# Ledger of designs, part 28: VHH binders against Probable E3 ubiquitin-protein ligase RZFP34 (RZFP34)

Target 1, 302 residues: Probable E3 ubiquitin-protein ligase RZFP34 (RZFP34), of Oryza sativa subsp. japonica (Rice) (q5jl96)
Amino acid sequence: MGAMDVQLESTAVQHGQAKINVEEHALVSLLSDEKYATEKTEDVDPDDYEKLEEGIMQYGCAHYRRRCRIRAPCCNEIFDCRHCHNETKNSIKIDAVKRHELPRHEVQQVICSLCGTEQEVRQVCISCGVCMGKYFCEVCKLFDDDVSKQQYHCNGCGICRIGGKENFFHCSKCGCCYSIVLKNSHACVEGAMHHDCPICFEYLFESTNDVSVLPCGHTIHVKCLREMEEHCQFACPLCSKSVCDMSKAWERLDEELATISDTCDNKMVRILCNDCGATSEVQFHLIAHKCQKCKSYNTRQI
Short names: E, the ipSAE of ESMFold2; O, the ipSAE of OpenDDE; V2, 0.75 times the mean of E and O plus 0.25 times the DockQ between their complexes.

## First folded at step 15 (VHH; framework vhh_3k1k_2)

Design s32 (from k3 with S57D; at its last fold request DockQ between E and O 0.47; V2 from the best seeds 0.76)
Fold by OpenDDE, fold request of step 23:
Structure s32 (fold): chain B 302 residues (1-302), chain A 125 residues (1-125)
Amino acid sequence: as target 1 above (302 residues)
Amino acid sequence: QVQLVESGGALVQPGGSLRLSCAASGFTFSDYGMRWYRQAPGKEREWVAGISYSGSDTSYEDSVKGRFTISRDDARNTVYLQMNSLKPEDTAVYYCARDYSVATAAEGDRTFDYWGQGTQVTVSS
């Protein structure tokens, strides 16, 4: 009965202290001084400057002040702008099968309004030297002499916006340019701007109507929100959260409810708060139930 | 037509306080945020402060943080800028404007930039 002495050789794992030489890679932040090349106002010959400004704000359509027209790539016809095209070619008067919209990014040819020269999309006419739009976006093929709109191209949106780039930031999650006021405070909702208005069903992202960002992070037209409020609708159509501060309304409701003799049996009900998501057990009331956590009356029985 | 009327500008000493007012008309005031801008002589207009349409969100330029407070009174269609601990560098014409929650697409003809006449703030000894 040979007791095999299993000599457990204690292999001393020499923890080699790998001196991680943290080579301080001096991240020379190449602050690429993007020298905003102060484009030296090259002494644009006064004569050339006059040519560039010739006919400024005198041409265009109801939609834009511009000194060029576009050749629509979809139908090869000439229009003053994309909207003029769409009003004509996407009209109810046209057979549904023939209706189409102009793809803004696909415009390749423009016609100078001053000299009639047709050319590739550029800001300046190659023939007469006129600037065809003080604001020009090569991506969107957008021309506009009215720079008071403070147009800018947002790469994140893929389209031009108005109101000045410095006043907005692009929220990648919400999918649009929001006010800088909301930069650190808005409820961020995935694709919040890439859906239709819950009231009028117009697509919000490209809407020309003003859009509100609700406290819940959902978006709605300003006018549609106003209409809701005028009809005493204060819950978000998408998530049922209150669309505004209802604290004063709830205080008034507290006062009103205090005057109503609770003749109802001591029936307890379970409620869910739409505002804070808390569940509460409360005494049944015929009119409203108050959330025990946030004191909201925006609640439902569950 | 949108109208904005700035007021309350004055000559004040360094360390002094001033309250600016901007009375708004021609639109539903409660539907929009508001902003304050300032323009010093020979400088570009710069953003100073903003408040959301609900009043729940405020933002400030770094140089005025802790000194300036933006507020609104919807019943009076007025936005305010309380300025404390004023510095000579705060000398400017102050303007108010609407704040849009979302930047509108550059589609169609829209007027955007409404400014009042501004109000002069001068901080000097």
Scores: ipSAE 0.900, ipTM 0.965, lowest interface PAE 0.4, mean pLDDT 88
Fold by ESMFold2, fold request of step 23:
Structure s32 (fold): chain B 302 residues (1-302), chain A 125 residues (1-125)
Amino acid sequence: as target 1 above (302 residues)
Amino acid sequence: QVQLVESGGALVQPGGSLRLSCAASGFTFSDYGMRWYRQAPGKEREWVAGISYSGSDTSYEDSVKGRFTISRDDARNTVYLQMNSLKPEDTAVYYCARDYSVATAAEGDRTFDYWGQGTQVTVSS
């Protein structure tokens, strides 16, 4: 038996509670993120670490898990979260004059889910010492126990986002955090994220549902784009540009048209390409017209 | 449940080439972009490359630009990483991940996907 083994047994005998706390401290460290592990390396009583993790993931609402409720500054009522408030106070069933959203930045009071103490916004309950949210944002007053979402606060957006700060950048023109994949090449549309989805009419900026950035730079929910494509709608509902790579579809159309003769009297028509904006004069065809510049069949006669 | 299976890693000589594959399931592959990451021993996982859902946008970390090419095959639900001119510093376990075009608001129940097992790439003489 080494020196570490002797020290552990001696500590346990001298402080029965300390031995239990040391073992529970180690278990909390195994289950905690790096933030909690960093806090364990400071001068914190092991019993305080156990209290910090009490009730984790056991409280909250259908929207997400946290160990507190909020007092809405707008109506002075208690709700589980901002979404719970908005579903009650800002639904289409409420008279339009009375509809309102909870102003998240103005929240000043929270209620600990474990002990019921109402207190000023803080991460650790002043009464019972539990952590009310493993993720905590003082600006948004946001508490969330599920850090697998990789929450972060975006100063440009003014609200918290998910997915890991290192994976996104804030585009000030588009008004939101976009994937780093798009950083140097996306079509940049002023205020693209400060609109309702054109399919389902839900506001995109604060949506918790996945959002697509189309090649044209306009935005819609991922599920709404899928619904469009399932109904063979491949043009942006705002600007008519193609929403996906149509190359294979255009190749198939090339093959179909090559086998079909047209008996028209060599009529020429003028077309506008929705994808590249070029105009072309091409031979009339009943089925489709191909842009001479970008080779797209997403065209209209003018 | 989302499942990501990386493959194609091997031991190669400096200057050699490899093509990694990532087979995806549990979501509609064509709805999302894809990313590659790598993690060298004792280092943090770092982003390597990404491709948008439509394929219209690709991006690369500076140290691999010009040497690595990301591509996708929506019919096979697969993203690829073609790695050329491999260097010893490219040695790592490589992982793929789903790319979300927009960082959605917090306060929801959505989580990001679990990492796969990865595929080991070793570049040495």
Scores: ipSAE 0.812, ipTM 0.922, lowest interface PAE 0.5, mean pLDDT 84
ESMFold2, look of step 15: ipSAE 0.796; ipTM 0.917
ESMFold2 (binder alone), look of step 15: mean pLDDT 79; pTM 0.806
OpenDDE, look of step 15: ipSAE 0.595; ipTM 0.845
ESMFold2, look of step 16: ipSAE 0.809; ipTM 0.919
ESMFold2 (binder alone), look of step 16: mean pLDDT 81; pTM 0.821
OpenDDE, look of step 16: ipSAE 0.737; ipTM 0.901
ESMFold2, look of step 20: ipSAE 0.746; ipTM 0.888
ESMFold2 (binder alone), look of step 20: mean pLDDT 80; pTM 0.805
OpenDDE, look of step 20: ipSAE 0.803; ipTM 0.929
ESMFold2, fold request of step 23: ipSAE 0.785, 0.785; ipTM 0.908, 0.903
ESMFold2 (binder alone), fold request of step 23: mean pLDDT 80, 79, 80; pTM 0.806, 0.806, 0.815
OpenDDE, fold request of step 23: ipSAE 0.873, 0.871; ipTM 0.958, 0.959

Design s33 (from k3 with V102I; at its last look DockQ between E and O 0.06; V2 from the best seeds 0.00; counts 0 for: pae O 3.8 > 2, placed apart)
Fold by OpenDDE, look of step 15:
Structure s33 (fold): chain B 302 residues (1-302), chain A 125 residues (1-125)
Amino acid sequence: as target 1 above (302 residues)
Amino acid sequence: QVQLVESGGALVQPGGSLRLSCAASGFTFSDYGMRWYRQAPGKEREWVAGISYSGSSTSYEDSVKGRFTISRDDARNTVYLQMNSLKPEDTAVYYCARDYSIATAAEGDRTFDYWGQGTQVTVSS
């Protein structure tokens, strides 16, 4: 009985995948929507400007380009960033009881990477005058010289995001930021991002990996979704609804099943469609059962 | 079907100018930010510039700041990259991407769902 490798050509349903990259970037509060009036930096001493930019993009870690390190409020140790801390403290080498994550909002002290001065969280070093991060968020205590990420602080999320504030909206019900293309079309699920990825079990809301919103409203890492597709898994791990448009796949299956002689007994079975929720009574088939309402083969016997 | 088609790549002399175009189809262009990337031979693809869906925000890689300008024409479903003061280091295949998230060079191109085929820009004496 040859496993028919149904090459399900996943037709990418144009459902606006809201990729939320959660980068913990703290917004410098001073960029209120007020006009950066080009206040003529007339009176900033050219020397002071040079000091602010000293070492830009030259310091940091694999996670952020920044000119400061942080003193972790939880363990009083110094780390390049929150991620460096978490990687270190959640290592297999660390006793499980001692494993912990850095509370980003509670960071109070930073260490200048240029002069070594330890100070309260501020964008500028009080000793040498260097800007410690071109992007700075006072809430998240986030520093980053790489502004290409278009970091912004979302008050609704309580954390910094990337991708440009205008390209995203905060859905209060879902509890996260989605692409603006999903503003009127997403399946709104309460706390949609406030759970672990069903595949890799990483917490999605704070994940730095791209997150996709499925048609059912559930969320998953884009990478994990791709992996599922590569393994011909097209049902949501959480609710079993199809994660993409399967219409072409179902048509192929219709053709396939039409070639298989109805040798099965006139046994009727009750099926539930995972996609539309309809119950149908259909003739028993060894391979698959078609929903009589939406024509999906994503069904189960009940 | 979503399509992105880059054009305008050419051989130019150092200090020259070039304007790249990316024609988009198969989706509501005005709903998406757009990005330009480039890939030099033997190097990883790197981010060059980005423009928001509304066009109100633009961003640039540091090496191209002041020289390159990204713009969009929603009526024509096209994003542009004006490149001035071109340098040999700008030699690369330039790619247009639909932006639903921002990818950095370190993150790769996994954050984009659609790419064009690219257009070759060569800056040489």
Scores: ipSAE 0.034, ipTM 0.513, lowest interface PAE 3.8, mean pLDDT 82
Fold by ESMFold2, look of step 15:
Structure s33 (fold): chain B 302 residues (1-302), chain A 125 residues (1-125)
Amino acid sequence: as target 1 above (302 residues)
Amino acid sequence: QVQLVESGGALVQPGGSLRLSCAASGFTFSDYGMRWYRQAPGKEREWVAGISYSGSSTSYEDSVKGRFTISRDDARNTVYLQMNSLKPEDTAVYYCARDYSIATAAEGDRTFDYWGQGTQVTVSS
């Protein structure tokens, strides 16, 4: 009895440590039919242990790996996952009156991918004993074999997230889990994740694509931010603040402007800095005006 | 293929300084924040410091605040950890990792957080 507790604690610690240490190798290892060593505990049937791992990473859809399908509570049809349902039932090709999304928290029935048994939501198949998802969340009805993603359920968000609970914190004002890097310095924008990406128009809160938090606190997909920068767009589409450290670009602009002669030395204009909000009176220049407070060229004449 | 290569670890006396480097490849470095972790013998890996993609935010574990400084050089695809006033408790293998500004939804594919081989820092007399 005490020995079982110690063994469970040691294996849990070992699995937790291995989860962190094996992330780079886990993708490759989880896609193989690796042999699992039996620990030879008194209570564990080796066949039951092996059955739990049968088919791991070998089932699922284009969206992720799991060993079950779902019965959609909204239309009573079977889909590989919630995203597969939404792609079929909520596409622009579907009559707008009939479009709908699968309500993830209302899923009540799953179908084991190995034996085909339909059953109530549970992690282990009642019929064949296979684990239908190594990660399982009863709230989200989420099954996922790829635990290298370090999934966790965030009660504040009401959905499961990836990347490890210890690496993030939930901000109730912003409505999402931010990297711990931002814990003491993020610009808190109410509902920051509850809008569409300003470039691609996809809703960000439930996005499975990487999302960036701009210095101003607004959010955008990482790929969309890259696209902006490739087209020399360095101002936030929502508030015009710089999206990245522009100090080197400003230094280069200083050099370029120093080599350009002009004769409009005494014309003064008033500018507003988009980055720091300061107003300044500066000499007019044909190309750009530098904020006297923060030295940014992200300014406009007012 | 994402690769992270840590370097700069050494044996140093208490009170000394080291600068660790992490060279990144296989992804657009400027799109992502970066984190440092460490793992002491017999302990779990723990977060040490992080820097946002823009460099505008940095954060540190309490025991290293004021002693360690994280920085990034996007032109060299490199993140640094300047470690000053080193203590024997700082002895560990140090790892860097790519940081995601926001934890995304769990449904869907994505690559793992990649870890390099690490670089050993030993602080002893």
Scores: ipSAE 0.615, ipTM 0.836, lowest interface PAE 1.1, mean pLDDT 81
ESMFold2 (binder alone), look of step 15: mean pLDDT 82; pTM 0.838

Design s34 (from k3 with T104V; at its last look DockQ between E and O 0.02; V2 from the best seeds 0.00; counts 0 for: pae O 11.4 > 2, placed apart)
Fold by ESMFold2, look of step 15:
Parts: C-alpha cells; structure tokens; sequence
Structure s34 (fold): chain B 302 residues (1-302), chain A 125 residues (1-125)
C-alpha cells in the first residue's frame, strides 16, 4: 500500500530485543485456530502454560499485536510486520525502481520480541519458549495475539481472514469469503472482490477494512458507501443499479412532482431503467422520469 | 464501542410465540447486517438467523426455518426475531451481533465487538 499518507502513528513503534534466562523445555499443546491446533502430548504444570502467554498483547506495531518481528526475504531487513515493510519500502518517496512489497508467503525467519532470537517460522520461540502469536498460520506466516478477531485460514482465498470460519463461506466466483447470510441469495459477480474500491482505490481482496456486498453484487468499502450516501449518491459506481431500497424516496418524489404546475404533454421521451433494465416511453419532465415497470426514478434518456 | 441490548425473552408454553428485540448503538446501524445466535445450557453458541444491511438477504438455521422471522427497523436501530411455534429445544439465551458481509484480511487491528447480556427464552410446560 504505497499511497497511504495517514497513519494512526507517523513513527514506527520499535520493539527492542530482550534477553531472558529460560532454562526449561516442555512438550506443550500449541494453541491456534481450528486448522492449526496441535495435538496434546502430555500434561505440563500451569507455570509452563503461563510462559506461553508471557507478553501477550504487549508487543507489535500500529497495525496489530504479536510477539515477533519478521526478516523481509526481499531486502533482508527486519520489520515489525508486512505492512510496516510496505510503508517503508513501497512509498512514493522511494525511488521507483526500488519500490517493492513484502511477499508474505516467502517469509522464512522471525525474531522473538521477548528474547531477540532469530529463527525459522514457528509458533513458539526455540530459545525462551514464548508463544509469538496465539493465532498462528504457517502458510501466511501470520502471528496474532488478538484471537477475539476469530482468525482462520481460507484455502480458497489463500490468506487468513477474520470473523470466525463458521460465519462465512468461500465463493469461488466472487473470489472471497462472504457472510453465510449471503450464501443462497447474493448476486454472484465474477471476481467481485479482486479489484480496487471505486472510491478510495485500495485493493478490496486484502483489505482490513469492512466491505459491503451491494444488492447488485459489486463491492465497496462500508465507509466509502456511507460517504456516497451522505452526498446523495445512491447508484452503484460500476453498474448504476440502486445500492439500497429507494421505494420511500421514490414515493416522496412522486408527491413532490405532483405539486408542480399542471401542463399538457409537449414531448414524449424514451428511457432506460438502470434498476430493472426495462425501456419505457414517458412524458418528458425536467426533473425526473419514472420507469413504468418497476416504478424507479433511477432512469436515463435513450 | 458497539452496544447491543437484547430484550423480549420470557417463559412460554410450547407452541407459543415471542418477539425478541436487539437495540444497537455505537455504529451506523444501516451500514451492517445483523445476526441472532443462541446458547443453551451446556451447549456451544450457535447461529440462528441473519439479515443483510439492505434487508435483501435473510437466512436461517434449518431447525428454525419457517418458524422464526428476522427483520430490521433502521429508523429505530433495531433487529427483531419473531419466534413462532416454540419448542422446548428453543430454550436458550439469545444474542444479537453485527454481520460482516465479507471476512476481511487478518492483518489489521480490528475493533472488538463484545456480546451483549442476551435475553433468556424458556419454553416449558
């Protein structure tokens, strides 16, 4: 994300390495989401389990919390996370030939935030025994301490998502995980999630911000849709279909137009309804034309 | 700072009806869909019903389909669950939650949505 010009904190939070004296090893059940749970091998005392939670939620960066940093395979430098790398290495201030993004699946080395040991990607630090992320995905190389987000890995997407696997399904045509509320009723648009938001131009598929699926099946950030509606823009930017139920607005328009001075018909025009696709011949009006089939004023003259 | 307040739970005879309400605040209600869940004693919380932000999509868990109806009133920031033909198996604490249309990528610092108190529904004779 090279065009980002605002961050909650303009300077990176740097986590210093710490050396701790840990002389114990234990076989433990490593905890993760359903797909990454480890088999419990034997009971360990509660003190060993508390070491796994040492420092939880106390490390990370402005983007999210985890107990490790990453070595970027593309430039061999250490960053707090993939987003921190991209903000540094892929900004407009960087020479265009040197701009690059961190390839998340190619990360091979992480640095424990508590003891500073650099190691291959594993959930638990081989030196001090701390869990570096309560959620861990070996495929995405993702460590995250905040499991209240209910992370899971979606094989269809190839990346980790949030919100609980049971609440979503993967739509292969749209290319993303959608709410089960939409499973049997959404308008399925090929590759609907594989484009930039038409308002803010950020890539939707990898966005960490909420996304709406419009009744027409096109997608936009929730915040961007709200901004459109606040400026009285109620048509999809991609296909012009109404983004919400406009029937009350159309009824108000009926009443407003009924108060205009009565005049005889001087002109008929042909219109196309953006909502239902029907064509109609209607009396010309300076303000609006109503579709004869679905009663929408979301029409254009043809 | 999302707040969800469930109400309308009661003790009712089998075959009876109840209407649950969920009053929402702390977010723009019309931007989001809503879901109902329930949790019976000794069981895991399970999904019951959901409605999209526009109201154009609804869905139900199979055991309640045809008996329960979800609806929303955006002017009152409220989601309803009309429960008809109630059975003893419907006894549970009922909760509402925001529905997210898309499971967004995991590398963000997401605002945590807490469960409300819930409302107790008891179906017994």
Amino acid sequence: as target 1 above (302 residues)
Amino acid sequence: QVQLVESGGALVQPGGSLRLSCAASGFTFSDYGMRWYRQAPGKEREWVAGISYSGSSTSYEDSVKGRFTISRDDARNTVYLQMNSLKPEDTAVYYCARDYSVAVAAEGDRTFDYWGQGTQVTVSS
Scores: ipSAE 0.781, ipTM 0.903, lowest interface PAE 0.6, mean pLDDT 83
Fold by OpenDDE, look of step 15:
Structure s34 (fold): chain B 302 residues (1-302), chain A 125 residues (1-125)
Amino acid sequence: as target 1 above (302 residues)
Amino acid sequence: QVQLVESGGALVQPGGSLRLSCAASGFTFSDYGMRWYRQAPGKEREWVAGISYSGSSTSYEDSVKGRFTISRDDARNTVYLQMNSLKPEDTAVYYCARDYSVAVAAEGDRTFDYWGQGTQVTVSS
């Protein structure tokens, strides 16, 4: 019984990968287009500007370049960032009952990396005058000197995102930001991102890994989807619909099945198509059954 | 403008070695982690290796562990991939990418923003 290596040439249907990079980047307040009245740039003392830029990109952790650390409101310990906290506190070395995640919005205190001053969450150190993050979001308590990420705060998501505000839109029904390419074409599913990845079980909404929106509207990590494809799994784990265009695969299967002598008894079976939802009555076949409506082989006997 | 230029791809025999280079420009190289990816014919692009901005942390795909080594030279704004004990399965276009997560050499596609043009590696007898 030769495993037909159906080399599914994955026609890259450019499913607009909503690269929702949930980096917990704090909402930079909508600078409302209020006319910055040219209030006279009071001569910010050149010295003050130098202080603001002191140590830029020189501090931080594996996750963020920032010039402050945070006091975790949940455990009162100091960490470089939320991710550092969560990695530490969710370690297998920690008692399961003590494991917890940092509530990002509840951070109240930060420690300046330059002078060590502990203060309330602000962009600028009250003691040494350094900017603790070129990007700062007061809502998410996020600091980052690397603005190349094009961080923005999405009020709809309640968290900071990356990739530039102009490149994404918030879908209120899906409850997340998607690529602007998907604005008029995505399958809108309520709370589409507010669930765990069906493969790795990581919560998708806050995941820093790329997320794909499937044709069915369900969401999955891009990596997990690739893993599925490598294992010739092309059905959505949640609804069983095909995750990509399988038309070429079905054509190949037609050709293969045409070579197999119909030695099967004239037994008729009822099938349900996972792709289009149609029911059909078809001749029993040991290998696969073709939907009579959409011609998909993604079917099950009922 | 951010630019990444891969080089060093070649035809090699199984068991051979190759060193890829990626020259970076248009940004402060020392502030960013770097990653190597590869794409075999008919396959999706896959992560191969990563190095933190400081070079203190490295990570590898399981299939290349013990054979490949990622390194960086900040003075030359270059990241390298030393590939030893090459296998036919290593045949792919290899790509360099900048990582937004400056200190983390973790798997993932979300943290990269720029790619090179790629360099072809072919392992064939």
Scores: ipSAE 0.000, ipTM 0.236, lowest interface PAE 11.4, mean pLDDT 81
ESMFold2 (binder alone), look of step 15: mean pLDDT 85; pTM 0.861

## First folded at step 16 (VHH; from j2 with S31D; framework vhh_3k1k_2)

Design u21 (at its last look DockQ between E and O 0.65; V2 from the best seeds 0.00; counts 0 for: unsure alone 62.1 < 65)
Fold by OpenDDE, look of step 16:
Structure u21 (fold): chain B 302 residues (1-302), chain A 125 residues (1-125)
Amino acid sequence: as target 1 above (302 residues)
Amino acid sequence: QVQLVESGGALVQPGGSLRLSCAASGFTFSDYGMRWYRQAPGKEREWVAGISYSGSSTSYEDSVKGRFTISRDDARNTVYLQMNSLKPEDTAVYYCARDYSVARAAEGDTSFDYWGQGTQVTVSS
């Protein structure tokens, strides 16, 4: 009974390490400095300059000072601006099924407010030569004679912002333009601005109201935050972290609790700190439990 | 109405120190960060320093780092700029403004930055 030693010739498959020379084609992203060609104001004939400025700040609506109106691509009607359109089309008088918003990026035609010429979206009227907005964004189809707002287009946001480009940076993760003050200090939360305000439920990303970035990185309207504070709500509605420095409040609470002998029976409880995430075992107290790590009273029993 | 009033500007020698103040009114001061700007003669206005609404975050222009300190007193509705080791290059009119944590959309009637009249800082021998 011959034990056939089947010599399994282990064919050493020489995995040829194809050194894929990933030539790092350094895509030198030619950051084309899109020099916003400040088109050298070439010697614009003084007469041409006067034409460009004709009617400046004299036209527009409650929303924008501009020297053009827009033809809404959605309904083919003419409006002073996107907001005027939206206000009209979302009116209670309009059947809910017919309510709609103007797609800003799809605007193709504008009407000069001075001469009435309808044309493709451009900053200058092809007929009379008037500038239809000192600020003009081709992407957003935005015209505004009031440049005091220091408008700029953020490619990351896909929309125009105000307050000067130099004062803000775009955080790609948070999905918005934050103050330069926060550039190195904000808690970065993915899509932090691409949600509704947790208090008023208005969409934050395009809000015209002031928005705060909380220490936890979540965002809220400034007014809503104030309202919370006025109601002694100091925890983030989204993550329960403290929305402000509560250290002084905690110190006061320490003092108060020191006067209250209500040490119920040596009952120990496990707590989770909402601020630092630490778990602690502490003596049960009827009023509050202090985190043993960060000393916060923003804790919950677990 | 939002009002910002800068003060504390003076003539100082190089290496000297100044403390600028900006008194704010017409809005809830604690809700906003604050910024300092300066404008030298013949130059554009430039950002100098900023502080968040909570005071937890500060930032500085590179040229003033380590020399200038921004702070705030919410009880007094005042932002400060402590300037140490002043240089002739620091000569400018200094302005304060509100800091918006998030850039607002360029939609609607959004009022932008309020500036005070500024305070003159001159650093000269």
Scores: ipSAE 0.791, ipTM 0.915, lowest interface PAE 0.4, mean pLDDT 88
Fold by ESMFold2, look of step 16:
Structure u21 (fold): chain B 302 residues (1-302), chain A 125 residues (1-125)
Amino acid sequence: as target 1 above (302 residues)
Amino acid sequence: QVQLVESGGALVQPGGSLRLSCAASGFTFSDYGMRWYRQAPGKEREWVAGISYSGSSTSYEDSVKGRFTISRDDARNTVYLQMNSLKPEDTAVYYCARDYSVARAAEGDTSFDYWGQGTQVTVSS
């Protein structure tokens, strides 16, 4: 629903101004597709509308553009955001006993960047009326003026994501929001997103770095997968299945092995195919062994 | 800088075919899936089709399923949309974008993609 007929009354007590002409007839009791993270607009006059945009994109830290700072309840100090807190208070340079992190849900007070008023978490400053973040989530205590990220809150994940809710679906078994491209075709691995990347050991669920869902259903950072492939590692580090279509590489191996001198020792070995799971007994070779069922060289001796 | 350049749009009669191309640069193309979107005049941009980074998964909007085929050529850093049995309601500007397999958390300074010019597809007699 895009538009509705509403009557809005701007009180003179808030600003001493006449009613907002365009919005006087809007019906506020029903908002089409109200975002969970969007705080409802109070009755405001035109000067208050201009204050909502005051300072947009001009405040924040390296992590966010937003018009507030936080009071950390754990140490009672003010930081630009919880990541700034964690960089200061949970560094390896800090004595291990004193290290601590600030979880996102524990933020309870914010300080307006424009007027300095400390208040409970809310989107619009109670004192000066500026919007402290164009995107706002009360659950995550998240403020961000940069809405080009297309943030949304996923109730299934319990945290906010970027990239637009219409482009993803929440897979309860895998435990995360996956691309709609994968909705009917991904290999569903329970808790796939609730572990550390096997290469860099960063927790995947909350990662801001890109994550790949491998054909086997396991997950790894995109950059870590690329590094793996640059070192000629094409098997999933968790289950050993090939991470990509290797059929052309296997065809080249067929040709190369046919060219080199064969051995005459007639040794047989048992192999397990990592791609299809079949067991085969094949002629020993120094370089590689081919699965007799699926023709993959991604095999190991048993 | 990430750059996506769509091409292949044309005026075509109902029932005709077109092949759209999207040339990508500024990132490692084989690391990412790709999507096609379209936007008709006066309407919001809508998803059309997508393909995973490995090519093993493809998905389509219901109205184009069976008529459109997405494919990729990693050697040429290009994603394609083969459009058959075109209808007047397929008239739109078509855009490509990167597909992220997993929605990233809304934390810290995260990068986001660019939209190109798109390519106009017009289906009429």
Scores: ipSAE 0.741, ipTM 0.889, lowest interface PAE 0.6, mean pLDDT 82
ESMFold2 (binder alone), look of step 16: mean pLDDT 78; pTM 0.789

